Miniprotein binders against q9sl92. Designs and how they scored, part 34

Target 1, 330 residues: q9sl92
Amino acid sequence: AMESDASCSLVLCGKSSVETEVAKGLKNKNSLKLPDNTKVSLILESEAKNLVKDDDNSFNLSLFMNSIITHRFGRFLIWSPRLSSTHDVVSHNFSELPVGSVCVTDIQFKGRGRTKNVWESPKGCLMYSFTLEMEDGRVVPLIQYVVSLAVTEAVKDVCDKKGLPYIDVKIKWPNDLYVNGLKVGGILCTSTYRSKKFNVSVGVGLNVDNGQPTTCLNAVLKGMAPESNLLKREEILGAFFHKFEKFFDLFMDQGFKSLEELYYRTWLHSEQRVIVEDKVEDQVVQNVVTIQGLTSSGYLLAVGDDNQMYELHPDGNSFDFFKGLVRRKI
Below, E stands for the ipSAE of ESMFold2; O stands for the ipSAE of OpenDDE; V2 stands for 0.75 times the mean of E and O plus 0.25 times the DockQ between their complexes.

## First folded at step 19 (miniprotein)

Design t6 (at its last look DockQ between E and O 0.82; V2 from the best seeds 0.82)
Fold by ESMFold2, look of step 19:
Structure t6 (fold): chain B 330 residues (1-330), chain A 118 residues (1-118)
Amino acid sequence: as target 1 above (330 residues)
Amino acid sequence: SPDQIRELADQLRELVDEFQRAVENGDMDRVRELFLEIFYLAYRILDLARRLMREAWEKGDPELYKEARELMRIAYELIDLAFDFLRAIRQGDLDRAQEILQDMRELADRLEELVQES
């Protein structure tokens, strides 16, 4: 009787008959679980057709799924109008779901214990999480940069297809997305190791049509093209998987070096000079370094005035490019 | 500018010829290098198109808009062809690979057509 009063419904949608049979199996066995004893109801997309309206701001499952031409990613979709975490859905059910499955919600909230203290993300935000597998642990940390790049390019691809001016989404290392100096999104990667494979779950939040807390893509677009049709979450997610699948294939075949030039054109840190402080027996020694890129381990590569290369790490839970970087000599 | 577009067309033709020779020689390391050169050439075309699209919207210039749209179409087709080429080579489908190289040459022709009209 001391358990959470939370419950949720998950709508399952497959691209083809293969994924549809997976969905039926999951429903019949009630195979999906969430943390904290949340009650889960599984609903097939065919059973939910009266719950989805084309003129509502709810995520349009058919529009998204009909657009998918990928071979691996985005072919199995889990949707709920409200979830505590799309990331929990795919990470806690990794083995039950096809690899590449995506969970999307219209509103993401977090509540513990009784539901009286529910808080919500604004509607209009694209909130999704998906899965992938990797074998080489040395390059797992780099996947977050591939995802970041794919998000920025997907936004541009949608603008291009609509004949609109592109939105210049920039990457703030390590995992933040910015436009015009304001945060519009973020990426979260987690992994577990099992059977000689890394099970990777990727969460993405992107302010597409929400006016708060900062800005959104459609607000920026209105400033450049006031009479234009606005961006839809379904279009961006479809474009993301099309772009990500290509970038992921290239990354796995030829390494991050193959995407490096495109990544550095998109991030905020080109030619950035930072002061790195080091303590030697309570003395502060300041060094000025210039950011050059990423190391093979996924941290910042910088060059000092001494022409030596350094690996720079963020300090604590905050990152300040004027101070607070932790360095070591490479 | 017309000179930039003509240069891009010439570079594409040259890279396609190198691509064909690398495949004929069985030089897969060279094929991977040339893929990246084509991939980034396509992004150079796309970046040009994106700049022109912004300018077309700022100035309300429909002719610039049309030019930007055609460059975008060419760039996206080139990206898709580059990935399709790698897939064909990995499958050992040489006939498909040659068809794709010819399609890339046709994209170079389309780039040159853009500069022929004032």
Scores: ipSAE 0.809, ipTM 0.926, lowest interface PAE 0.7, mean pLDDT 84
Fold by OpenDDE base, look of step 19:
Structure t6 (fold): chain B 330 residues (1-330), chain A 118 residues (1-118)
Amino acid sequence: as target 1 above (330 residues)
Amino acid sequence: SPDQIRELADQLRELVDEFQRAVENGDMDRVRELFLEIFYLAYRILDLARRLMREAWEKGDPELYKEARELMRIAYELIDLAFDFLRAIRQGDLDRAQEILQDMRELADRLEELVQES
């Protein structure tokens, strides 16, 4: 059986004439590539009308692009019905894409997680990755928290605009999203240093409309809202870029400290008692600490029963992120 | 509660007056501080609105729903104005900054109107 060289179709969309000319330029040069050398077919939005079957489950390009009012983020969109990774698309083509470009897919079959976790995203998940640039390497680790916050606020904004009860999406540090104690999403940030800047690729996965494997956002609204008024992936993504642009501008102007209060209202870890392991003379000693916040470096800040402040570091060995923490005195 | 909305309106007026003074004095550090105060004030309004929205849905109360929706609009408009204000100041557009401060005062008036209708 000839393995049909499954050509990856990438639909290029621009918010304005500027981004539309970039899309034309990329198509004409055939400059977008995937890391695995998968054959890429570049299609302009204007040409894609025949490819977007009226499958009610496909990402609605027009709905999303009409919602974009941002200046820097989400104005250049790459959509594919099926991708290995949105993160690979934006990271591998970072220099060819406008800063703030977003790649979205309906189905991601080799999605990158934080660790060895591959995100397989069925239909109904919002899977996207976008690009940004940062100059200060010290604050690059904090961008994941800004993204997490922007996702949680974007979901609330869509609920608020629809006149629905808000869905209380919470942040599980460092970059997981939870509803009612169940994981509904996660964030991945990767960066490369190039041309005196950090080229940051941000990947987000959010389960909007698929009840598997845990729950989705629309499952929370089930029985409250008619099906026609449930959350759409396009609405959440539009609201995300609107929130993220503001939070990013505030973060770059005044630092993460300006967002900390909002972050601590949104995270799961206020006054949380956690067990940390210390190695004392080759013995593992368990100590209890209380989470107080984040350090300036973006680690968990905790207080011991001795009233000493500690920065909590991942040990790199535990799959249970909270069990694999080592305390360092600060 | 009506009293909470009134307090939020009064706080907004006070913050706008402080913004006016900070702009007139060229105190950019104070402008940044006051921005955060307004930003978090808007989130306090939004938190109240979201609570009222939940209560409206639980009780099936259309008047409480209407109030929650208006508070949400005010909070979102206030956030947008706050960021627009910072942009105007960074651009040296003091006339636009003054217009935005007036728009923020109008939002305080809209909060007070909600208290009177309650």
Scores: ipSAE 0.841, ipTM 0.935, lowest interface PAE 0.6, mean pLDDT 89
ESMFold2 (binder alone), look of step 19: mean pLDDT 86; pTM 0.855

## First folded at step 21 (miniprotein)

Design r1 (at its last look DockQ between E and O 0.88; V2 from the best seeds 0.84)
Fold by OpenDDE base, look of step 21:
Structure r1 (fold): chain B 330 residues (1-330), chain A 118 residues (1-118)
Amino acid sequence: as target 1 above (330 residues)
Amino acid sequence: SPDQIRELADQLRELVDEFQRAVENGDMDRVRELFLEIFYLAYRILDLARELMREAWEKGDPELYKEARELMRIAYELIDLAFDFLQAIRQGDLDRAQEILQDMRELADRLEELVQES
């Protein structure tokens, strides 16, 4: 059966008149493109109200847009019921979109991961990508940590505001999100250097409602608070942009050092003993080191039993980042 | 514990007084340092509130729940005030900065009120 060339529908939403006029301009020009030449249909939010069936499981555009009080992030939204990748939408259209634009989908069927792992995101995942600009290339690698932190704090913020027991989302370095030892999310950052700036596309996946293949936030919440209202994807995404804007401003003003303590409280790796490989005289030697933090470059900082400090580098071959670490003396 | 909340209130007052001095002296580096101290103080309040909230849910205790909610509110307000303070300083709005410091003192008073009610 020829999978019919189902045009990808992109619903364009603006927080204010400024972003709404951008949406109209993009629609009129039909300027948004996907990398695979998939036919794109651009729809304004005002037109989509007639098209979006009240499927209780679709991303609620109005709920999200009403929550946004940010100045720079999340004010221009692209939603689709189904996308290959939110990351492809924002990255390929970076120049056409306002900085801080976000693309959200209910179903992502060709999600980009760090590895060739296709993140199939079933219904119930919060799958989004957004854009930002950075000038200092040295700190671009650190943005993924700010994003990871903002996601963890956003989940807690939603719990706190609802008077719920907080869900302790932890960071598995470099970019995975865990609850109770199970992966519930991940972050992908990509960048391109253009017009003297780094155009950064940030992709986030977070399992909110789908208990498969591991767990989801709402399954954890039900375990702590059985009678509680479930977390909504829209609430988490709104809280994310509020946290991210504050953390990004602090990061740009005072560097990642200002967020390190909070990051270390949130990550899984405090005082973790890790086996690392050294190349000594063409022999591979395994050594145990204790993770102490991050280096200024965003690598794992560890101390050896010799009290020497080491920067840990992924070998690029290991699927498990902790199995493929090589230490470098610093 | 009530003693932990009291200690946090005292620390907040001390930090606000240090902010006042740093502003008066034009010590912007100290202002940035004190911002981080306030920021992380707010997170300590928030951590305590989150612990109490978990306990409240586990025990079904409505008074612990109320206390946790108030501590959360104070912590979030303190974070917002800290960021607003930095913005006021960056803009050279010293009057707004002084207002924010007063608002932070009021948050310390609200922390002490919680200790008295417990």
Scores: ipSAE 0.854, ipTM 0.941, lowest interface PAE 0.5, mean pLDDT 90
Fold by ESMFold2, look of step 21:
Structure r1 (fold): chain B 330 residues (1-330), chain A 118 residues (1-118)
Amino acid sequence: as target 1 above (330 residues)
Amino acid sequence: SPDQIRELADQLRELVDEFQRAVENGDMDRVRELFLEIFYLAYRILDLARELMREAWEKGDPELYKEARELMRIAYELIDLAFDFLQAIRQGDLDRAQEILQDMRELADRLEELVQES
């Protein structure tokens, strides 16, 4: 058996005294676990010397919390300078954490894990995961689209508040974020069903100030406003929760239809014509279709030149929308 | 354009009048529908402001920058007021709801003032 040398320190930070008391309770009970025998040390923000002594480039807990005006989301924060997965922190400890808790890290790396691929991200990338609850499983898949929309609008909101030209972050269905044809981020949603509720965990990666792997928001901003102050991860995350909480309220009250106009304005696929390839016996058949939107289940709706409707699924299709060819995925 | 801003101001005033009637009639479904109309009206104002902001940066035009910033402020205030109104109605706080409707009318006046000053 491999002896685990893996350990991590999680800094707990609350917006108000209510969340601070939760943090104290978690620390006193040592309540948080990680899946691969990683040893966890819980530290209150008031005790975190690294936050006081360390690098200006670390996530600024005070800056973030001062920006939070939400009532549900983002009010309890877990931070570590390095983690293997922010998603594991919130998903494996869902019952111990207030719903709406967020885990943020400066660097996410491949380490010992639960077998699945994890995102590696350098410093400057905004890496976070947070939680929510839902009762209706039919609409759970649509959460990823609400999150995607909230990310794109949060970036624009920060630019607006700073008096800067907006960055046109676009959504590539199903889970990717793009600027100028280059990937800048992605969204991951997972859920479990327990006690007649869906426990939903959402992970987001967004290239704010990192030069790799493709591009980042600040590189785009420099091209439009070279003498401007650049975007900070803390500002974007605060704006995200402000926007997401409003969009989530609308979504839960009136369904995704309430957000559709804004979503289709933001995604890459409105009236996009693509070729769908399929194998029929030993023949490749190509059909030209026009993207119409999302189905009620959250899959891609298209119509062919023959006026037949097509439903495209992420697991059953390979997507290269920039080449105009959608290919079958093995 | 000045004509677009004037049309948006007129639409806002009409929607506020419909809000008031829907509240008096106790028609919560209509209130939700009108909320979405105002929500998307605010985003139309914000789109115009964002286009003007990009132009202001491209041309180095401080007057255009100032106009874009004022339109942005109006749009964000309108979004906040719309959510606050819905909350006030859910809580049965009709005095607060009436204050918010008046604040929305003042935003329409501010839009009209931008047309007069341009």
Scores: ipSAE 0.804, ipTM 0.922, lowest interface PAE 0.7, mean pLDDT 84
ESMFold2 (binder alone), look of step 21: mean pLDDT 84; pTM 0.833

Design r2 (at its last fold request DockQ between E and O 0.94; V2 from the best seeds 0.87)
Fold by OpenDDE base, fold request of step 24:
Structure r2 (fold): chain B 330 residues (1-330), chain A 118 residues (1-118)
Amino acid sequence: as target 1 above (330 residues)
Amino acid sequence: SPDQIRELADQLRELVDEFQRAVENGDMDRVRELFLEIFYLAYQILDLARQLMREAWEKGDPELYKEARELMRIAYELIDLAFDFLRAIRQGDLDRAQEILQDMRELADRLEELVQES
């Protein structure tokens, strides 16, 4: 049985001549690698026209690249029809890629979740990862909230521009996306400290067209607007980078406080009562607290029935963050 | 409601006048505060527009749909102008900042026009 040497094809796309020359340079040097030593084939967008079969389900590079008007984000694109992880592509090659580079795939078969669960993304999901740099390590944990907010606003932006009823994507803290109480997406941020900067890799998964196992955006849209044009992955990704660039600039200039109100309008946790565990004399005591917001460190802020403010920490043992919360008095 | 749109137009004019005063005084802290006020005002317009758009789809009302679309355009333009204003100020381009304030006033006028057409 010939072990089919499963080469990964990466199509490199640049918005302008600058990013296009970077793409050519990367191809010529064969600089991009995967952490599993999978053989990588680098292809320029200009060469890929013969390789992209008109599979209506493939990510439309031209549609996305034509929509991008950002200055820093989404101007350099890596696409593959199938990847182990978009996050591995951008994180492993962080130094070789322009900051703000994005990797997109139609199928992700070893997606990194927060849990040890390998998430296989079926067709119809928007699966992407992108890079950014941050200098202040104290606010690096907050970037996931900015990303979450930008995804929710990007989906609404696409609806608004299309003249559709908006899809109300909500944030489940810390990094899940929900519609009508069902999980439709999630965000993963990882960082490495290098050269006096935090190299942040952001992975996003969003169910656009695949309604299993929960729901997808287009299923929700069909419920509100049965005869409407469906949302495209390219439209959402374009809108995401436009929203994210603005929110990131505001976040860097004025801090997360400038976005908190918009975040709290978008999250699921306003006045939510949660059970927290306290350890008192080697006994676990359950208390109820009411979520009020986020702390400056990006933990849940809650008030006890004693009117004391608490920071809520995950216990690290629970898959559901809300089932394994420990309170710390502020 | 027409009254809500009028109130949003009046608030926008007031904020633009405060922006002008803050720029003239060189009060950059006030400029940052006023930016957030305009930013969130634009989101109030956008939230109203999104509500009207849902109602338009639910009722099959083409006039409500047109109103929602125009409010959405105004809200998005206002957000873009607000960020462009901050950029102009950061660059020291006060002429461009004044142009943007005028463009924001024109958006307030467009909000009032919608109230008169409704």
Scores: ipSAE 0.859, ipTM 0.943, lowest interface PAE 0.5, mean pLDDT 90
Fold by ESMFold2, fold request of step 24:
Structure r2 (fold): chain B 330 residues (1-330), chain A 118 residues (1-118)
Amino acid sequence: as target 1 above (330 residues)
Amino acid sequence: SPDQIRELADQLRELVDEFQRAVENGDMDRVRELFLEIFYLAYQILDLARQLMREAWEKGDPELYKEARELMRIAYELIDLAFDFLRAIRQGDLDRAQEILQDMRELADRLEELVQES
């Protein structure tokens, strides 16, 4: 394309009249912005018939909003058929949007990952970002684990509701999602500290019905239940917010400890032996440790052959977080 | 799995009795501990149901499918009741809390009924 995404339309959709009045206020003030002088047109859902009608496979706003039973999350939605980043929409406009607002796009042509890797998000991929607030900075990094757990359970919940065999989405620490050894999604969390609170933005990409670049949930489902109806992005997103709101409430009330047993049943790393690198004077020495879980700070907990406990940290220089792990004795 | 379902039903009844006593004693720390036990019991039921659903699809077994569906319904209802119970207790709505405990006992009865119908 000769054109950049220098202008875009954002469709605003609320669950109830309260959120609809917020949408009207935002449109009247033209309050939302994107980086790099991208022009933004705000459109109410009631005005968006032409945009939705032009693409029959677009994200179905009504289907999603009918599924929402939450009190906080997912009740205000921002949609565009194409975006450079759903994450930028909610993070740059955090103070203007109700906390818990979600931005969804059908196509994201440059998705943001944990490192600067390019994430291609074609139609069929569930690409969304949403917001939350937290006060305790020590537990902010743990929210990504609550989100990843909620995604895995949301996928299972939709399968259960449809009477289908569950899809066993697994967690690769710290924030990747896998099925049958292939990556199907990822989570990105960012935060800023403002007004005595941490403003947290969470981005999620999940390969629901896109045949490339790896696999997707519907491809896995066809292998198990070939004559069944397929999963819809809207159903999974609704199930996500229902599950996430419950898990978030439990997390905020009783800590991640309350969820960690369910998390360890879902992640890939129980009893995994990994190589760590120790710097001894001027040399790098490799040792093997066995993963036991997460520390209270959210890093990997492991035990060495010496029966000592260690906290494992990635070195930050490689795309594989398990390459170049370093340990700290606890 | 009939023996597994019966054991889960017995565990639920025991936990509900402990809930009742914790509420009567005003022991909120114990209420929170028991919530987690009920929460994870519900996920044990759900995990069993999910395994049965996969088996039903692999074997083409409609009776196993129906059993899995009923277990799923019970597990999801139990999860919702557990969260509703915490809310009722924190609001001081003891009448609602008692209704929820009775609803949990009815779910345990439904688990037992499922075993007897096999």
Scores: ipSAE 0.830, ipTM 0.933, lowest interface PAE 0.6, mean pLDDT 86
ESMFold2, look of step 21: ipSAE 0.795; ipTM 0.922
ESMFold2 (binder alone), look of step 21: mean pLDDT 84; pTM 0.828
OpenDDE base, look of step 21: ipSAE 0.847; ipTM 0.938
ESMFold2, look of step 22: ipSAE 0.805; ipTM 0.921
ESMFold2 (binder alone), look of step 22: mean pLDDT 85; pTM 0.848
OpenDDE base, look of step 22: ipSAE 0.848; ipTM 0.937
ESMFold2, fold request of step 24: ipSAE 0.806, 0.818; ipTM 0.926, 0.928
ESMFold2 (binder alone), fold request of step 24: mean pLDDT 85, 85, 85; pTM 0.843, 0.840, 0.843
OpenDDE base, fold request of step 24: ipSAE 0.857, 0.853; ipTM 0.942, 0.940

Design r3 (at its last look DockQ between E and O 0.94; V2 from the best seeds 0.00; counts 0 for: SAP 71.966 > 70)
Fold by OpenDDE base, look of step 21:
Structure r3 (fold): chain B 330 residues (1-330), chain A 118 residues (1-118)
Amino acid sequence: as target 1 above (330 residues)
Amino acid sequence: SPDQIRELADQLRELVDEFQRAVENGDMDRVRELFLEIFYLAYLILDLARELMREAWEKGDPELYKEARELMRIAYELIDLAFDFLRAIRQGDLDRAQEILQDMRELADRLEELVQES
C-alpha cells in the first residue's frame, strides 16, 4: 500500500497580534517547508479550533499560550500532531520564523539525536525545538548546558507551583536528562552561521507521560505522590521558556560561570571517577581521573591522580560518552 | 530548621544593604557579584523548601507543607526581584531599583515571620 502522501499539518499560534500577523503571513505565502519536500499544510490556530477534535491527549495550544509571559521565547508556536522532527521544522525555516519560535509535536517519528540513534518519541513525550540567535561563537557550545539546566528547573518549577514533591531531574553530560539513574530526556543543539550571527536550533525531548522504554516524569511523581495531578507537557514547556529566558539573559550578561554552581548541583558528575584513555608513544594507556567541572570551552574538566588538570574529549566512537573520553593536559 | 531560615533572612538583609551601597557608589561590578549572591541565596531557600516539601509529603504533615509553600514563594519572588533589579539598573531606573531593594527586605521579614510561626 502506497503510504498516501499525508500532508503534514502545521498549526500556527501567536501569543500577541504581532506573532499572529506573522502566522497569517506565513500561511498566505505558504513559506514553511520541510527538508524532504513533504507537503505542508499551514493552519492558523483560529481555524484549527474548528478542525481539531478535542483529543484530550493532544498538546493544548491555549493552555500553553496563556501561560507564556516571556518577551523573546515561545511566543510563536508551531504545533503538529505528528512530525518527522521538530528540529527540522525550526532549522529549515529559521529565516521565516521569529527568533524564539517553538515547534512542538505529539508524535515524532524521525527525531534527530546526536548519534545515529533515532529518538522514537511515543505519545506522552514533550518534544520541541526552538530557535535562538547568538553572536559569540565561543559560547555557542555552552547553550546546551543552559538548556539542560532550564529543563531540569522547569520540571521542578511545575512541581513547586503545584505543591508537589520535586522530581530530581539530573543532567548527564553533555546533554542527557536522567531521573533515578534512568534516561528521561535529551537535548540537541545545532547551529548555522548566517548574517553575522549563529542561528541556533535547540531540540528537546522529555518523557513526561510514557513509561516506556525507561521511565517518565509522571511515573516518578506517582511514586512520590500517588494522588497527585499529573504533570502536563504544556506546563513544563511554559515553565521551560520562563526559566530559559532568565538563564539565557544571565548567560549572555555574565557568562556560563554564573550558572556553573547550579549546573554542578544538577549534574551527575560531581567528584565522579572515570577511566580515560591517553595515547602515550602510540600506546593507549587508561588513566583514572576525577571530574571537577567544565572547562571554559564546555568540555569536562578532570584532575588526575598526578594532580594534573585535564580536559576530557569524546573520541567520537563510543556510544557511552564516558567510555570514549580522551584526556588532554590543560 | 528555624535557625537556618533565620540565618537566610539575615544574609538576605546583609546582601540588600550591600546592594544599596553598591548602587550608591555606582559599582556595577559589585552589583553583578551581589546579584549572583542573592540568586544563589534564593536557590538555597528553594532547596530547603523542596526538601521540606518532600518531607511534608512523606509524613503527611500539613504544617510542613504550608511552610514549604511559603518558602517556595519567597524564593521565587526573590529570584524575580533580583532579575528585575538588574533590569532597573541597566535602564538607569534607580527609583525602581530602590523599590526592589525594599521589596527584598520585606521578603527577609517574611522569612523571619515563618521562624516565629514554627
Scores: ipSAE 0.846, ipTM 0.937, lowest interface PAE 0.6, mean pLDDT 90
Fold by ESMFold2, look of step 21:
Structure r3 (fold): chain B 330 residues (1-330), chain A 118 residues (1-118)
Amino acid sequence: as target 1 above (330 residues)
Amino acid sequence: SPDQIRELADQLRELVDEFQRAVENGDMDRVRELFLEIFYLAYLILDLARELMREAWEKGDPELYKEARELMRIAYELIDLAFDFLRAIRQGDLDRAQEILQDMRELADRLEELVQES
């Protein structure tokens, strides 16, 4: 195996003096690590003039921070123009970062250390990951639905504030975002259990201004409001944290039930009929069910033509989750 | 429609009166239920405003645009007031809770004014 000499610069930005002092401490100790032994250089925002001077082409740190009115989430930012994974940054360094910290990159790629194996995500995609803590592991899987809802509402909130027609971003269970039948984003939640708490890392990718490979929010907006000001990644992210913090507080206080009506108005599956393949003794049997909602565990609730209620689960090995659903009678 | 906006204003006034009574009775379970009712009422207003905004852009109607924007402002203010009310109650700040209820009543008045201005 060859040692990688690749390096990564992470710009640290705090909303207030409290977060700025944390950033200084992290830099002085060089405390952040990546899982692939990539060398990390920590740079304070005040010192990052060469990385943040092009507001038209890179993530605008001041625009984002000026938009932040939250008390917990989004107040500590880690940014780099290119990263292999924003998720790895926050999850690998969970204990070193304030809870609620967010990592953003302009370009996310997979693989590093060899020039032939490097590829990049399309420019214009909002790629970010942030952290939270929860104590009840039974409801941890539901957080992805809270995040999905907050993303869809954040996009609408930005349109509302700009006096523009809303973009109807819909949720495809469990973690995909769609507009006009095309995927525009996705959510990934991972967690570890430590010290009686679940350390949760949430990653989000959202096609804001990248027309490939499918569509993006700004392409949809141009169709409804030509010559309008286009959406910026920074304002969507700020709106996301504003909305998410409220939804998360409500979720933690009153459970997902408090958000269900709003969620079901936004998802794609109301009254959807799907064919579920059951595998009985290596035989394929097809059944038709109608989606009703989510179970308390976060799986699909469905009703069969026999009027019996079922919980639909992934089979664990299927790439197409509808084909791989397994029924459990409730 | 104007009739829908009148219904929403009436519903808001009724919910604020119920909030006042729930606080006077110390009924925190009822306060939480009423929060959800106001929260979802605000989203009904916002949904209406969002459809009016699409119509305003489609038809090029500047008066409809202004109506949609005012409804949006009312909905967002109502959401903020609802969350501020819960915070005030949790902190035991009854004076602030009373101010917030009055602010919600004023939002109902603003909804009614939009109907009269059509």
Scores: ipSAE 0.800, ipTM 0.923, lowest interface PAE 0.6, mean pLDDT 85
ESMFold2 (binder alone), look of step 21: mean pLDDT 84; pTM 0.817

